# Ledger of designs, part 6: VH-VL binders against Imidazole glycerol phosphate synthase subunit HisH (hisH)

Target 1, 225 residues: Imidazole glycerol phosphate synthase subunit HisH (hisH), of Colwellia psychrerythraea (q47xb5)
Amino acid sequence: MTSAKNVIVDTGCANLSSVKFAVERLGFEVTITDDITIIQQAEKVIFPGVGSAKHAMKNIKAKNLEAALQGLTQPVLGFCLGMQLMTESSTEGKKSSTEGNNDDNTSHIVPCLNLIPTNVEPLKAQGNRLPHMGWNTLTQVSNHPIFKGISEGDYFYFVHSFAAPISEYTIASCEYGSTFSAAIAKDNFIGCQFHPERSSALGSKIIQNFLELDSTELNQELVNL

## First folded at step 1 (VH-VL)

Design n08 (framework fv_anetumab)
Fold by ESMFold2-Fast, scan of step 1:
Structure n08 (fold): chain C 225 residues (1-225), chain A 121 residues (1-121), chain B 111 residues (1-111)
Amino acid sequence: as target 1 above (225 residues)
Amino acid sequence: QVELVQSGAEVKKPGESLKISCKGSGYSFTDYWIGWVRQAPGKGLEWMGIIYPGDSDTRYSPSFQGQVTISADKSISTAYLQWSSLKASDTAMYYCARQGYDILTGYEDYWGQGTLVTVSS
Amino acid sequence: DIALTQPASVSGSPGQSITISCTGTSSDVGGYDYVSWYQQHPGKAPKLMIYEVSNRPSGVSNRFSGSKSGNTASLTISGLQAEDEADYYCSSYTSYSTLYVFGGGTKLTVL
């Protein structure tokens, strides 16, 4: 039987090689796979995602990964859309701009993996350009283990038009016209709205902290934002 | 199969307006950035700008800010590059190209065939 | 305006290995692993050869490889063939902006 310590879930994303490179340059081995058994037996799971929640959930269901991902008990780190897929649902199917045509006939709620009980909604950019794209700072940072060596004011790379609001699951915040969750966590599931694999040395630090994480650290009482 | 098809060659006089097109097919048009690149005769590649068709967010190179307008019509999967008043120095081959989800990568994976624009007195 | 520096030309003979450099600053090439290389034959659209410093798209020969050291990225072509004769351009993202910059281009001549 094939086994892997660290895995990257193959959700059909074209940019998986960048995530693999980010892990490997830190000295870790990692396997890209959509094999349920290999994913379930891994010690660490990275869950990247790009594109729309609707398309990503379609791919996850087509690969029979939905139940497997929901049942994971080891640490799981999601990037960008990967974080959004960890929530209960996304309104990402809504095509209308905040100011423009609010055609309810084109909008829909996309059920996601329901691992962290929050929801994704259009970013309230207050006239700023969408997507929220480029480098931006973490405005608040919790004491979560993935943030060892990370501080308020540190820069990470973002590209998104939808966000999870501030909630009891928020472990880092960011501001772009409004305040939103830069990262969320519940139990073994951790999600970053930013792209650690594209956030230079600090992004590499997030990935390293995750891969070096002792699972007992996640069972301690955490101080959220 | 991903394909970008550009409009045909144009011959114009200085001061005339022009709008050229780039039609995407074989992928979700609203999920990828479309970039525009200029190449003057015998010269190198110059990045002009990009648009995200999903919300029409548009970014320009400082060299082209105010000189051209980039737009998209997602209902027909088509991006546009437009001039209000052409100059002889706008004579060039214009390429559109698809960028990935993350503009940080800075790479264009599929290119249109190019539209030759000739501006002569 | 072109921010990245490439040699105007390089040459080699069939079977040789050649390297093309692309030099920027710590705010572009040196700061990020997001350098791309494009091949352009006369009268044709550019073709992506390398992305994110060293990755090859499907269908690109393994004779093409990319690397980076400090502020300089390099494209190496091994086992040089007549068909490799073309212009080569590097490109990079810059920090704090969405501006992409191309190098000035390098004409490769296969002698």
Scores: ipSAE 0.005, ipTM 0.448, lowest interface PAE 11.4, mean pLDDT 84

Design n09 (framework fv_anetumab)
Fold by ESMFold2-Fast, scan of step 1:
Structure n09 (fold): chain C 225 residues (1-225), chain A 120 residues (1-120), chain B 111 residues (1-111)
Amino acid sequence: as target 1 above (225 residues)
Amino acid sequence: QVELVQSGAEVKKPGESLKISCKGSGYSFTDYWIGWVRQAPGKGLEWMGIIYPGDSDTRYSPSFQGQVTISADKSISTAYLQWSSLKASDTAMYYCARLFEYSSGYFDYWGQGTLVTVSS
Amino acid sequence: DIALTQPASVSGSPGQSITISCTGTSSDVGGYDYVSWYQQHPGKAPKLMIYEVSNRPSGVSNRFSGSKSGNTASLTISGLQAEDEADYYCSSYTSYSTLYVFGGGTKLTVL
């Protein structure tokens, strides 16, 4: 295979069939690839993921995709783990301590791509069950272009135990015991903690908005919460 | 306990159709992929394709795309491998095997195999 | 067709350690941590021995270990026993379009 307009990055850590089907259902062609040249030349890049940030980052580095992804200037949309990999780090790699063990306080965190300067930490669910799994509402929604036709109170599908906190990069929020970033963005990099490919008509709208996105619409000053 | 039980051995002539089965038990059938792996007599393993029974999403290896049809009936926890017209070169042992995540690509439980012999 | 390279045969004596290599490219073995190993005794279905490079399923002896360096994965069997005599296959995820590739298999003889 040569060039492609829309690509889904194959890091080997996600079931990509549902994402590909969601894109194709909207009438767009999309290619799943780990080829650096094809990714760099694409007009739109989708960066999905489920599972472990540690394993995903190991695969990204082994494929020499880290620098390529960091250098992308076209719009990039991450789903779930894909959003988490866009941050500076994830605490998912932190070793569990034993109760009463006064060992040293050095924990290993998983360094990620650092495309959006925030961090992923365990979700503070305040007694609610983890993972946060099922349908939940967006509590605040910015004027970011991916949210055209999306409103506060709209339902999206979530499945996660870790989340990015509210920050200057938050473009949508959700509440599950505590308030966290349902979506984050900086420049051309956009991440959704929810799964648009599993979120019915509203999720399809997010994907459509992204695929129709003009890069000049990605002005952070105008679209923050 | 997880178990995959395959249909019995088949002896067919070239040009005949055939459908073999793989029944899963002891787990949630719709939450796992089922793969088909071929082994020609005295040869190695080659994967043919996989199916997710929950929505019938089916993926074929390039070598078997268009050569066979993979399907599943989730109401009876059974996956199928089908030929419209058998060739002598289809003589092989056919295994079904379970995968949780298609991307990690390991087959954790295997059926006992179905021997297909195509001769005239 | 075989994409991953394994030696056709290896041999060892009881109590010895042996290693079976599985060599691919940066787009399969080198690019992913998704290498698995299968043991097949004559007339039997394959059995998963190692998954995701180095993990052992419940019930698999700790004499079996997996590793990877660059584009080459390795299965090591320590304290070799007569029952280990079998064919061994490696497999790797390769890409979304082709998914999986098996090695050609290695016949282990315990002499």
Scores: ipSAE 0.006, ipTM 0.492, lowest interface PAE 13.0, mean pLDDT 85

Design n10 (framework fv_anetumab)
Fold by ESMFold2-Fast, scan of step 1:
Structure n10 (fold): chain C 225 residues (1-225), chain A 119 residues (1-119), chain B 111 residues (1-111)
Amino acid sequence: as target 1 above (225 residues)
Amino acid sequence: QVELVQSGAEVKKPGESLKISCKGSGYSFTDYWIGWVRQAPGKGLEWMGIIYPGDSDTRYSPSFQGQVTISADKSISTAYLQWSSLKASDTAMYYCARHDWLPYYFDYWGQGTLVTVSS
Amino acid sequence: DIALTQPASVSGSPGQSITISCTGTSSDVGGYDYVSWYQQHPGKAPKLMIYEVSNRPSGVSNRFSGSKSGNTASLTISGLQAEDEADYYCSSYTSYSTLYVFGGGTKLTVL
């Protein structure tokens, strides 16, 4: 097995080319892998995802990545679905052939990795169209190291129908009909609901801050939102 | 090897219903959006709409909202484009295409389905 | 209701370089780095040539390059070859027209 400093976890449920390119254009090497040993030995782990939490969790379990991810002590950064998989659970709605028809009887709860003790539920968009798709601002931003050079009002790219609510783990917020967690963190696990790989220079700054992060910065006491 | 295979050419009369298909293979069908693009004879490309098969979330171009229905059956990795009542102006080549990453570009395209609507 | 503006046609000789423009607004081409270019030969499906303004997919010749300045994106084809004769379409992410808009297309003739 080849050792790698930076890895992107291959769960089989995400297109990873854009994430790889975003890392490489910052001058970092990165390896896409589902090899548990390579992931465990990496200095930085990126955990991206798009699509269904149910299918992602099925693939994670099939690859024996559940326990491996839960045991990671190095910094881990999740994007979009990757952030959602870090929570206790996600509600995966079943929809009819008509857009926007959601029946409580067809909703499903998907247990996730439980790395950060919050949950994901349908975004309360208050009449706004779902998914929340497009550029939107961070309304509050904590002192977390990944936000060095990032301020309230900065634009990031979102595409999601589900969100984690504001909690003690929220490190950035966003508003789209309701206020939700744009980013969450606990210890070494950090998740962004937005797509840094698609968020222009500011998104690149998030990825750079993460890849340049050291143990001293993560061990500091920080006040969450 | 990613492939999108579309259903064969259709010849219909005005007022008839039609449902054409786009079957994906070589990738996780529920992890990518499928878009539909129309090209009238001798004309340019028109984006019609997009569906996320994992939860059937759909987005339509305003020009096509209410004119067509986009759907997907993830159990057979197939997306659909459907008309309840065809018009002569629906005569066109219809392409399905996969979005590599939302919402920026179409990386793989189907071969196209020619729909001809005439008396 | 946004449409991207391309010239209807462009022509060049073998070995020349040509540039095709794609002009939008600050809500599409000017506002985002999400411009793509597609090549379409007669009777064939479109093929992705450039994505995210300037990136090439694997298998696309480095003779094709993309750039953007303000509200105008450009596709440049260097060392023109006969097989480059085709229709070229730009596209962009947009905050209007739902998510996506195409340009009107440019017919490239290699004389």
Scores: ipSAE 0.005, ipTM 0.458, lowest interface PAE 12.5, mean pLDDT 84

Design n11 (from n07 with heavy chain S99R G101E L102G E103S W104Y P107Y; framework fv_anetumab)
Fold by ESMFold2-Fast, scan of step 1:
Structure n11 (fold): chain C 225 residues (1-225), chain A 118 residues (1-118), chain B 111 residues (1-111)
Amino acid sequence: as target 1 above (225 residues)
Amino acid sequence: QVELVQSGAEVKKPGESLKISCKGSGYSFTDYWIGWVRQAPGKGLEWMGIIYPGDSDTRYSPSFQGQVTISADKSISTAYLQWSSLKASDTAMYYCARRYEGSYFDYWGQGTLVTVSS
Amino acid sequence: DIALTQPASVSGSPGQSITISCTGTSSDVGGYDYVSWYQQHPGKAPKLMIYEVSNRPSGVSNRFSGSKSGNTASLTISGLQAEDEADYYCSSYTSYSTLYVFGGGTKLTVL
């Protein structure tokens, strides 16, 4: 029987080697796979995403991964688009026209995995350049165990034009023209809008905290902002 | 600025070993995949495999798994394609090409012609 | 070795529009928006013309456009010119294990 302790879900994206390297340099073994049985039997699941929510959800459905991901009970950590795919939906497909209105609003909404009941919408950058690209600080940080050794004011690398708003599921916030969720969590599902694999020593600390995570530490009432 | 320069043409006999090279310049070599593509005379492009030089993660097409070895030396920004024992059917033009994480090949080497005949 | 399906040849006259199809399955062309198109003149290396279904790299004429519907991607060349005479190959992402597959290629003749 083939199994793996730590898994990176293959969502069809090409840049999984950077995530694999980030895990391996911490001394952990990790397997990249789209095999449902291996994913379900893993102790830790990393869920990276690259590209658009629409294309990623199409890939997930084509690989028959949707139900398998929704049924995971072990800790799951999503990065960037991976966090966005954990929400109910993304308006990433929704366009605002200067010469008209969206006449079919539903065609611009991308249903996602609905693991964490919040939504992704265009970042309200208040005139700042989009995408939000570069190093920025966490404004508020909860007591969630992935943030052991992480403080308000610590820098992480971001590259995104869409964000989840502040909600009861927010475990860290960031400000870029407006305040948005830098990380969200519900039960065993944790998502980071920033890229831990590109955030130097602090990003490595997030990944290490996740891989060392005891699921008994995931008490919803104690870890949310 | 970005350039991929491949080694020169090779004429070999069946059973001989061969290692051809692809040197990248004008970019961070360890941040891009290098793929290898074969084109037999008068035929189409065939996917062989790819390497990420930063960690030597290597992937092969099923048709070339076990038939060739792909490697890289990041100290000299060079990727390699190697045969332990050439066959006449290995006669082809071999291209290297750079891939960013967008899943396409943006820069191509000029090609290395390998001729295997008795 | 099964490649993506392309017509072996297409032809057109200067100023016309032609379309080249590239048909795969739901596990490659249909499953991902990672389709690219390459132009190859005789004796030369392939050149990227279209990436990620419909995007053009800098320096590629806007006469070249890409699209996809279901399991079939298409390359359209408008205002056909003599210099467009070449072989055209599609390629698609398939899986993290294998990464890519190429189409069989289409010879474009400008009459």
Scores: ipSAE 0.006, ipTM 0.456, lowest interface PAE 14.5, mean pLDDT 84

Design n12 (framework fv_anetumab)
Fold by ESMFold2-Fast, scan of step 1:
Structure n12 (fold): chain C 225 residues (1-225), chain A 120 residues (1-120), chain B 111 residues (1-111)
Amino acid sequence: as target 1 above (225 residues)
Amino acid sequence: QVELVQSGAEVKKPGESLKISCKGSGYSFTSYWIGWVRQAPGKGLEWMGIIDPSDSYTRYSPSFQGQVTISADKSISTAYLQWSSLKASDTAMYYCARDFYGSGEYFDYWGQGTLVTVSS
Amino acid sequence: DIALTQPASVSGSPGQSITISCTGTSSDVGSYNLVSWYQQHPGKAPKLMIYEVSKRPSGVSNRFSGSKSGNTASLTISGLQAEDEADYYCSSYAGSYTFYVFGGGTKLTVL
């Protein structure tokens, strides 16, 4: 339904015009908003972000969006930082493994929205340069509806130093020194670490699949890897 | 009220070590990352790197990785930029500036600058 | 090389409007609405004039405005005054790796 009511959440730290253009180019109307009522009444919610999880979470809390986002039942798609904000926490800035306590590392952990119960940690790049920047392939792709027309080996654009590990919530994987979640999902919440708005036709396909998504497809399928 | 105060000018010889400082006051020091920006005489601004004072996590510009060390001591609200062995090409004005939670968006307050002169 | 391209100099007379361009790539200016502009007077630290493409900090004159189209951001100064004579630097967020990139700077002369 091309006339469905779609929103882009204004977290104050995203390239909202590029995301809006990517949606409108596909023939959909979309509204950028931080209004809780408008977000709650939308049929589709896009949750983009760039920058730091700490800054984004402060803006979300300042706008009283935290509880509203946690209560959404319609499909929600997060890009890059938006995906990271959907997790339990981000350790953006953490340099160490979990082994060995350090109050500074613990205090640097940013509680996020906890929509998908996994965590964002420093990417284990195994000597490869950080950040992981550029085009890279999806190594495994689930049958999730956002991946209609997307296959293993398809290229997407990444720019990140932090990643969610492989878990029961992983719907696509990528490898850069280690294997990490290129996309994660739980119920109505879907996040991708890559930037679909910096598409290639494949990135546009992700956005199109999301906007055309029937919420019943999320309830009827076993869609994780 | 918000201030970043940098250490005084330095005159050094090639091969010497140096550590300069940037002290924040009038705000929650650990809520802002501290970036370092270099400006060679008569030239433009170059971002060198940034530190989260809450845990001393650092990120460096690719051009400056391995050339300098950035550190911080949150107990005294001070960030540092250090060279193990100075070169004449390190002659520049060095600014510190704060970025809210390391957003990468902008530097809202800047220190007054520390002039480093390396001459033989 | 500099990461963002600015003209080396621009000039104008009091009361005129001038525009300074800042051209990047799809990986920085073109991807993010996180462009900032800094004013630097001789011997002084840079001062934030514009952030997030078009927003002004408290205390910055509304004669300063910012915009962006594609890979190019622009700073416009209307009602040009002698005090505006300075170097102007753009910067953009450039992803979590590069973080900040600066333009080469533009010297504004008010004649």
Scores: ipSAE 0.000, ipTM 0.450, lowest interface PAE 15.3, mean pLDDT 84

